# VHH binders against MKRN2 opposite strand protein (MKRN2OS): the designs that were tried, part 6

Target 1, 223 residues: MKRN2 opposite strand protein (MKRN2OS), of Homo sapiens (Human) (h3bpm6)
Amino acid sequence: MHCAEAGKALIKFNHCEKYIYSFSVPQCCPLCQQDLGSRKLEDAPVSIANPFTNGHQEKCSFLLRPTQGTFLREYDGRSDLHVGITNTNGVVYNYSAHGVQRDGEGWEESISIPLLQPNMYGMMEQWDKYLEDFSTSGAWLPHRYEDNHHNCYSYALTFINCVLMAEGRQQLDKGEFTEKYVVPRTRLASKFITLYRAIREHGFYVTDCPQQQAQPPEGGGLC

## First folded at step 24 (VHH)

Design f2 (from x4 with Y108H)
Fold by OpenDDE, fold request of step 25:
Structure f2 (fold): chain B 223 residues (1-223), chain A 119 residues (1-119)
Amino acid sequence: as target 1 above (223 residues)
Amino acid sequence: EVQLVESGGGLVQAGGSLRLSCAASGFTFSDYWMYWYRQAPGKQRVVVASIWKGGRTKYSNSVKGRFTISRDNAKNTVYLQMNSLKPEDTAVYYCARESGYSPFEFDHWGQGTQVTVSS
């Protein structure tokens, strides 16, 4: 039953000189109870896309999920994230103390980083083979698991780097990959979680409109 | 339209220097990571150097200490200063824009400029 909420966007609308966030546009403003039906086009609600996806629908992607619980419900922003790589069929390869796992479920609410684009046909055709060959190597046996150095992240990153290298691309260290691709998405996710939880609890969330700093009137040059 | 145009290639003797330029247009240049690639005859195209939005640079081992990538955001240009050139550096050099969405995605490439290093 967890699948239905992961894909819903939030709505942002302006009323009462505030930004109001909700799951849907209410008929009446939750602040002043005025009818929201007669809105000017300029005040059109904005959809805030859900940053979470069903990882099993994301082909050839790097995935992040909480080790425990879900982003929207239980994730506290500090808990460890589990990482995986999807094949072309949405099977999530991930490494733990139990070795490499191939999950057909459990990643329904994930942050995704697409690795291959749809037009990368040659790489996509080889992706599953590469991932399987990589995963069956003795490097990723359970007894080699180490929390700090040989973990789910290193597994995924090593695979990515192997493919990058094979393609003549630049390899990335953990810091580089994190900074470039993970951090922007996790920041977005964090904001979304905050909004989502607030809305879930209260029915709406309110923020101040950034005051357009009135440009000081250009002083009319005295002729 | 997004365009990348390489220039500065040519024939040079071993030990010589060249400076490649890649003029970018049609996009906010400062918002993208830029790369130099090269492709030697009969070889795979390989990364040479990259420069991040913030100016961080990274080089392939084969060119470290000899090549310098730089960018001028005001001119929408990325450069590759190549010093101490070797015959092995002979290749077509390509400028590329990384999309920023994935490590594999380069959404725009230049046509390339030929660099030939004679013995």
Scores: ipSAE 0.844, ipTM 0.945, lowest interface PAE 0.5, mean pLDDT 93
Fold by ESMFold2, fold request of step 25:
Structure f2 (fold): chain B 223 residues (1-223), chain A 119 residues (1-119)
Amino acid sequence: as target 1 above (223 residues)
Amino acid sequence: EVQLVESGGGLVQAGGSLRLSCAASGFTFSDYWMYWYRQAPGKQRVVVASIWKGGRTKYSNSVKGRFTISRDNAKNTVYLQMNSLKPEDTAVYYCARESGYSPFEFDHWGQGTQVTVSS
């Protein structure tokens, strides 16, 4: 089960002019060995938001997960990502060489891009029907699957573009959709994975404190 | 407070030109994708053109080659140069911004400016 990892918080605290990342505030500073529990830290610890979510709790959303394994434990940053679209009940519609699957599990550690907003209630009422009708068309039979041009991503993006067109909005090709909505999220996820793995392996992770700065230039600037 | 204020609409003869402006305030203009939409009476509001925060532009097929979207980040303004106008271009034109959160969300719209193209 991966639920403990998906819900686990990372914290950041300041000590020894460094930011220290961990799952909890340690008894002693790992850099200087000073007891942290007997004094206030200079700044209160800050929680680091988890970029992953349980995809089955996300309605009407585009989801990404690694094709193999999970982001936190197994993903190498280069392996293929699998994608799907949730209906209003958290069922993940996704296309593979086996046709369209309607998954009730397996997407518990996902990157989510919201599609429908609550103010689109008319489309919300029809979302499940449109997604099902789209998915049962002859275009998505198992034998039509092709790794480069007729795959999980093209399935999801084709559906998104159908809805965009129906709403009078601009269509997006794969490069445009990826650059605008996917890459910003995968960059944040990549940073989080690095922190998580370092803390899992060593108990903490350290970076330079951004409050360290050169003297300000004259006349109203920061660095 | 975020504001988008369109101007430059009016009555124009077919074949004429018009330039729309959208003055933006209350946000870091250069961080946003900007759009022009139009809505003819009784019709759905539909996209006309977009300009990405990096300057890349895109047009609907009905206006490609006739309209040009541009932005001036120093003046926080997006423009729509409309050439070779046709009666079918008659609509209220709106500017809108998008933060890159969702392809279906525009978090602010202008009030619109009327463009009327007579034959």
Scores: ipSAE 0.640, ipTM 0.865, lowest interface PAE 1.2, mean pLDDT 85

Design f3 (from x4 with F106Y Y108H)
Fold by ESMFold2, fold request of step 25:
Structure f3 (fold): chain B 223 residues (1-223), chain A 119 residues (1-119)
Amino acid sequence: as target 1 above (223 residues)
Amino acid sequence: EVQLVESGGGLVQAGGSLRLSCAASGFTFSDYWMYWYRQAPGKQRVVVASIWKGGRTKYSNSVKGRFTISRDNAKNTVYLQMNSLKPEDTAVYYCARESGYSPFEYDHWGQGTQVTVSS
């Protein structure tokens, strides 16, 4: 069920002067119980993009997942997130107090930030080598791990910055990378989690037309 | 249509100054990080300075203390004040806008303006 929930689409449709969110168009309106034919809807249902993907199918990407549990079922919006970088085969390199791990599983429900772009084809040929060489350096030994300044996030960002520098591009500190690339994606994820859980619990979620209610605040630490 | 147009380049003696301008149009300028890059003949294009949409600035070590990046959101313009110029600063200077998609890509570049610093 957990795997089936990843990638599940949500829809929004308009009926009874409300926006109604659900997993599929129901036979009857959940508010008024009238039969819903496609011709009875005032406008076509709209798909709500799923922000989560199987990280092991993502090449050369920065991934986020909850340190414990999954986004859709357990994440409270405030607890720590863990991060890693995929190689070209979907293996997730990540740093913890146990050193650099090379995970083939465990990242099946992740937020993904693609790193390699189409115009960087030559870098794709070298990505796995660069990532492995970086990861075997003495900087990422288990005993060097420190929660605030030498952690999973600093590992991933340091690698990203090494590649950015080699390409003549601007390096980013944690605040800059987080604000530009992470926060927009975690805000979308937070909205989706709220809708998903309400639909799972009650069968649907409803807001006033013409506007949607404010989303809960984003939260959670990066490792 | 997105446009970035650089101006202000030219020939300058070592120790001199130039101010480059990058006029931006076709997008909400204040929402974007903006960059100056340079490319010397036969060399890779490399970042010189950047300015975050919130006004924070960064510089490469080779220009720190000599160059100043700034922006005027009312005029949709990014500036690069270049002081104490050296022959090694000779390059085509490009203005760039961030793509918003990936840290490894910028989605628009100006045509560039030549800066030549003579001994």
Scores: ipSAE 0.475, ipTM 0.784, lowest interface PAE 1.8, mean pLDDT 85
Fold by ESMFold2, fold request of step 25:
Structure f3 (fold): chain B 223 residues (1-223), chain A 119 residues (1-119)
Amino acid sequence: as target 1 above (223 residues)
Amino acid sequence: EVQLVESGGGLVQAGGSLRLSCAASGFTFSDYWMYWYRQAPGKQRVVVASIWKGGRTKYSNSVKGRFTISRDNAKNTVYLQMNSLKPEDTAVYYCARESGYSPFEYDHWGQGTQVTVSS
């Protein structure tokens, strides 16, 4: 049986003066039971992009995944996240107590932060070499792993900062990188997880029009 | 359309001071982190200073203690106060806006303003 595919989108449509979220346009409105037919909606349904992607299809990117399980089924917003860096072939370099792993699988549902940009084309040719050389240094041996200061995140960020320095760009500490690039994405992911699970459990999810009622605040999980 | 226009460059003697300005338009200026970069002839463009949305500042080691970045959100302007100038500070200085999408993506640059520091 096929597993749920990363990149699947939700839809939003308007009926009964509510926004209704679902995986597809249902035959009947879940609120009023009116037949929605092929052309009975007032506005065209809007696709809500899935914030998760197959990390093995992301080149030269910073990836986040739950240490245990997947975002959509198991992640509680508070559990540890694991991070890694993809090479140009979608292999995920990540550091743990077992040293640097080079994963060809296991990151199929990830949050991705693109790193390499088109104006860095010369770096594309060197990325895999730089990442490999960085990863084979003595700094990332298994026994050097430490949960708070020498972990998966510090490994990934140290590599990112090496590339930033090579490109003449400003380096970032963990707080700065997390606040600017990670938190906005984990917040979006948290909202998507809430929608996804409600739709899985109840068949749909409903909100008022944005100008009539404020939505509840939502938080995301971080390493 | 997003525009960044630098001004205030010129010729100055070593030990002197200069103040650069970057006038921003076409976007909500207060929402963005802003940067000054410089590029000496034949060299890579490198960061000089940054000022975060909330006012936090960072400086490269080569200018720390001599340069001050600041912003005026009411005037949509970023400044670089350059004191104790050295011949090594000679460069074209650029104002930049980060995209907010990737740490490697700056989506707008000014045209630059020349700073020349004579011995």
Scores: ipSAE 0.564, ipTM 0.822, lowest interface PAE 1.5, mean pLDDT 85
Fold by ESMFold2, look of step 24:
Structure f3 (fold): chain B 223 residues (1-223), chain A 119 residues (1-119)
Amino acid sequence: as target 1 above (223 residues)
Amino acid sequence: EVQLVESGGGLVQAGGSLRLSCAASGFTFSDYWMYWYRQAPGKQRVVVASIWKGGRTKYSNSVKGRFTISRDNAKNTVYLQMNSLKPEDTAVYYCARESGYSPFEYDHWGQGTQVTVSS
């Protein structure tokens, strides 16, 4: 059975006064075909952090995934995102027109916003109970679902605000939570998707490099 | 090392005013959300006010209209102007910062400054 995964890591390296993005350092520069031993790279390759993770390995976190398909293969940047909250065992609680689901699978390629932190020592023991009690209330029955104002996002944010209030912390409306915690992550994810797809299709991706002194090619290697 | 140092607390009569300061060092101050919290005797620590890195401010209902949070990015300082003080404002006041990583992550707290409002 096919399961979605978080995808491959990416690297960036400099050659030919360009930034070259790929899954690994190739044997030969894709632009000039020169052999790329470590001594021929001007700077060490930089690893680009993967913004996606297996959501079922994330405890007590807010997760985002596309409603249909996966980020890396199908997401077009415009389709709806579905959200949920993990318990301490990686079970994803999420609200839809079918009520609250408790998913053990389907969130393997997610954007994750951690919620529970080490300095909240007493909350971990109570998290699963709070989430379950919240989820069985009459507010989240299937027939109460409404696309614009009573949906997966309002379910997750209402729970988050209940925990924030219990901890004496500032509560947030949807716009505030989205602007502060979601948008920065989805912007990074969008850039990563663009790079990933270009590398998958063409083997690499190239951008202009900041100012660097040009150097003659050093001894030829075979690619 | 990241440091947050509160000052400006003291004893004041009801109806009076105080101005708290939180001097920040060891990080790029303008990139952070800053908060004031307070802890009254026998109570949990609760949020009083916040100021976002973009300048938006937010207040708890108990202080709205009486307290004003502000920041001076040139001096790496966040302030809490407290007017029309009431005995129920008596608490230790704490400064905190957040990076935007998690809604539950305040990665640094000051040691606090005592505010006592006598009736």
Scores: ipSAE 0.639, ipTM 0.838, lowest interface PAE 1.1, mean pLDDT 86
Fold by OpenDDE, fold request of step 25:
Structure f3 (fold): chain B 223 residues (1-223), chain A 119 residues (1-119)
Amino acid sequence: as target 1 above (223 residues)
Amino acid sequence: EVQLVESGGGLVQAGGSLRLSCAASGFTFSDYWMYWYRQAPGKQRVVVASIWKGGRTKYSNSVKGRFTISRDNAKNTVYLQMNSLKPEDTAVYYCARESGYSPFEYDHWGQGTQVTVSS
């Protein structure tokens, strides 16, 4: 039973001069046990969106998932990530030592980087063909797999770059792509995982409110 | 409203120089990657240069060493200094922005400015 919980947002609310994170707004503050029902609008809970998505629902996207386990449960922040590209039907094309695989499942908790915009109709119509042709080109046979140079990431990036090139767009190397698109999302994911796990374990997570740096008093101009 | 307005195009002799400007408005300019593209007659639009939020620049091979992209965030403007122009550089030059949301995202384009390099 793949826990349907992977898509739930977290809640952040302010009480006791702290930020408190939980899966839902509790009736009472976990710190002081006061009723949270009469909140000022200014203290409205904030939803923290889940950065993980069902990869099979993400069309024409670059996907990241742990090679083992899930982000929320087992991922330790250091383990290798597996990457794939979705077609228009949510099939995840990915490259391993076994060659190119076409997964209809297994990517239910992924970080997604959308590749195509909804308004890119022409490219979307050709996407599946391009991806299939690319995947069957012989360049991505199992015996050509190499952990450092010819791997799941290079497969995905090469495909992306092929499409970018065909469109006359800027190609990206691994570093550029990682910096620009992967790192921001993985950072967000990491924060979310930390919060999620803490909440799961303790029921809530507490952080300090950023001290509003008191603006230094505007020095009264001595008239 | 988001606007990108290119300027500085014109007719120039081979070996000459032009400086293109793209004035941006209606958005936080510093939060976007900026691009110059060009489209020659009967050809596909192709990337010429890009400048990242952090100032990193990239150039197409055809313009490396001749063109320089820069940005002034205070003026909300991206520039393309074009030196040693060649007839092959004749094209409509377009400014575009990218948010970094996706590799294929260009949500706004300018109207373009014509650059003609005579032999």
Scores: ipSAE 0.798, ipTM 0.922, lowest interface PAE 0.6, mean pLDDT 92
Fold by OpenDDE, fold request of step 25:
Structure f3 (fold): chain B 223 residues (1-223), chain A 119 residues (1-119)
Amino acid sequence: as target 1 above (223 residues)
Amino acid sequence: EVQLVESGGGLVQAGGSLRLSCAASGFTFSDYWMYWYRQAPGKQRVVVASIWKGGRTKYSNSVKGRFTISRDNAKNTVYLQMNSLKPEDTAVYYCARESGYSPFEYDHWGQGTQVTVSS
């Protein structure tokens, strides 16, 4: 049973001078039990998008998933992440001690970084060929796998850099790519996981509202 | 509306210097990575230099030690100081903004400024 919950957004709403997070808008406030039905527009619930996507639906993308389990269930924030690149058909190319694999499943809950934009037609037409040619090179044989230097991340980054170079663009090292593209998304994912798990356990999660800085009183005009 | 306007291009003799400017408007300049690209006639557009939000700079090998990219966030401007210019540096120079969404995404380009280096 592919947990249909992996794509569900969270809801944030304001009540009792708190932010309350839940899977859906409850009929009553979990704090004061008041009915939440008649809300002012200013108190409209906000949807918090699920940062996880089905990687097989993400074309020409860089993907992250836990090596074991899922982000929402088992991921402890310390476990290693596995990296892959999708082709135009949602097949995930990834490198391990077993060599380059082409996965048609297993990436249903992933963090996605889009590499190509929908309007990049020329690159998209060549993407699958480039990825296959790259992957079949002797550089990515199983016996060349090394945990620290020649791994799933280096495979993906090397491919990206090859394409960037071919396009006359600036190549990125591991630190640069991580800082620029991975860290923002993993931070968002981490926050989401925290909220999700709290809601799953307790039914809701509560945080303090940022204090509206009282606008200093408009200084009364001296008559 | 987001705008990038390059200036400072022109004709210069080999060994000379130019300073390009790119004035940005319509967005929070400090939140973006800025790039200089160049395109020589009949050649592909290629990266010259980049400057990150935090001021980190990167250069292509062809311009290292000769070109300096800088930014003034108060003026919403990115600069390219070009020293020891060579005929091979002749190109249209473009300023670009990167949002950080994708490694392949530059969401805005300037119109470019012509740099011609005579032998």
Scores: ipSAE 0.798, ipTM 0.924, lowest interface PAE 0.6, mean pLDDT 92

Design f3 (from x4 with F106Y Y108H)
Fold by OpenDDE, look of step 24:
Structure f3 (fold): chain B 223 residues (1-223), chain A 119 residues (1-119)
Amino acid sequence: as target 1 above (223 residues)
Amino acid sequence: EVQLVESGGGLVQAGGSLRLSCAASGFTFSDYWMYWYRQAPGKQRVVVASIWKGGRTKYSNSVKGRFTISRDNAKNTVYLQMNSLKPEDTAVYYCARESGYSPFEYDHWGQGTQVTVSS
């Protein structure tokens, strides 16, 4: 039953000169209790997509999850994240002090970075073999695990870079990959978590509408 | 429609220089990472250089110190200055836009420009 909530979007609507966030559009405004049924098109609710996905449904993707708990419930923004790579069947390959693991479950609430696009048929056909061959290499034995340099992130990034190199593409260091692909998604996730938790606690969340700076009336030049 | 058009290719003697241009249209150029690739006859297409939206550059080892990638956002153009050219640099050179979603995704390519370096 926990998997169904992870995919629900939030809604944002305008009323009382405020932005109001909730899980669904209420019948009445939580601020003024007026009926929200007769809304102008300009006041249409906006859906805020859930940035979290079931990692096992994300093929050929880089995945992030909290090492402990879930993003929506327990994650405090500072806790360690665990990293994995999915195959074409939704199995998540990940590296820890126990070696390379192949998870069929446990990644139901993840941040995903798609690596392959649906049109990359040739790479998709080879992906599972590459990932398995890579993972069975002596480089990723349990005794070689090191928290700072030889960890879950380096495992995933090394695999990605191996595939990039094989395709004649540019490899990425940790900083580059993080800046380009991880940081934008984690920022979005952080905002969502804040809204979600506030709504969960209070039933709704309210923010000020950015004042449309009234463009000064273009002074009609009196000819 | 997104378009990338390469120019500036040609025949040059070893030790010579060329400047390639890639004119971009149909999108907000400043928001994208741009790449130069090359493909020699019978070889795989390989990355030559990249430039980030913030101006950070990266080069392949084979061209490092000889090639310079730059961009002019006002002109929607990315450049590849190639100095000290070698016969091994003979290839079709392609401009590419990275989608920004995946390290594997280049959503637009130019048609390429031929560079031939004679001995």
Scores: ipSAE 0.738, ipTM 0.894, lowest interface PAE 0.6, mean pLDDT 92

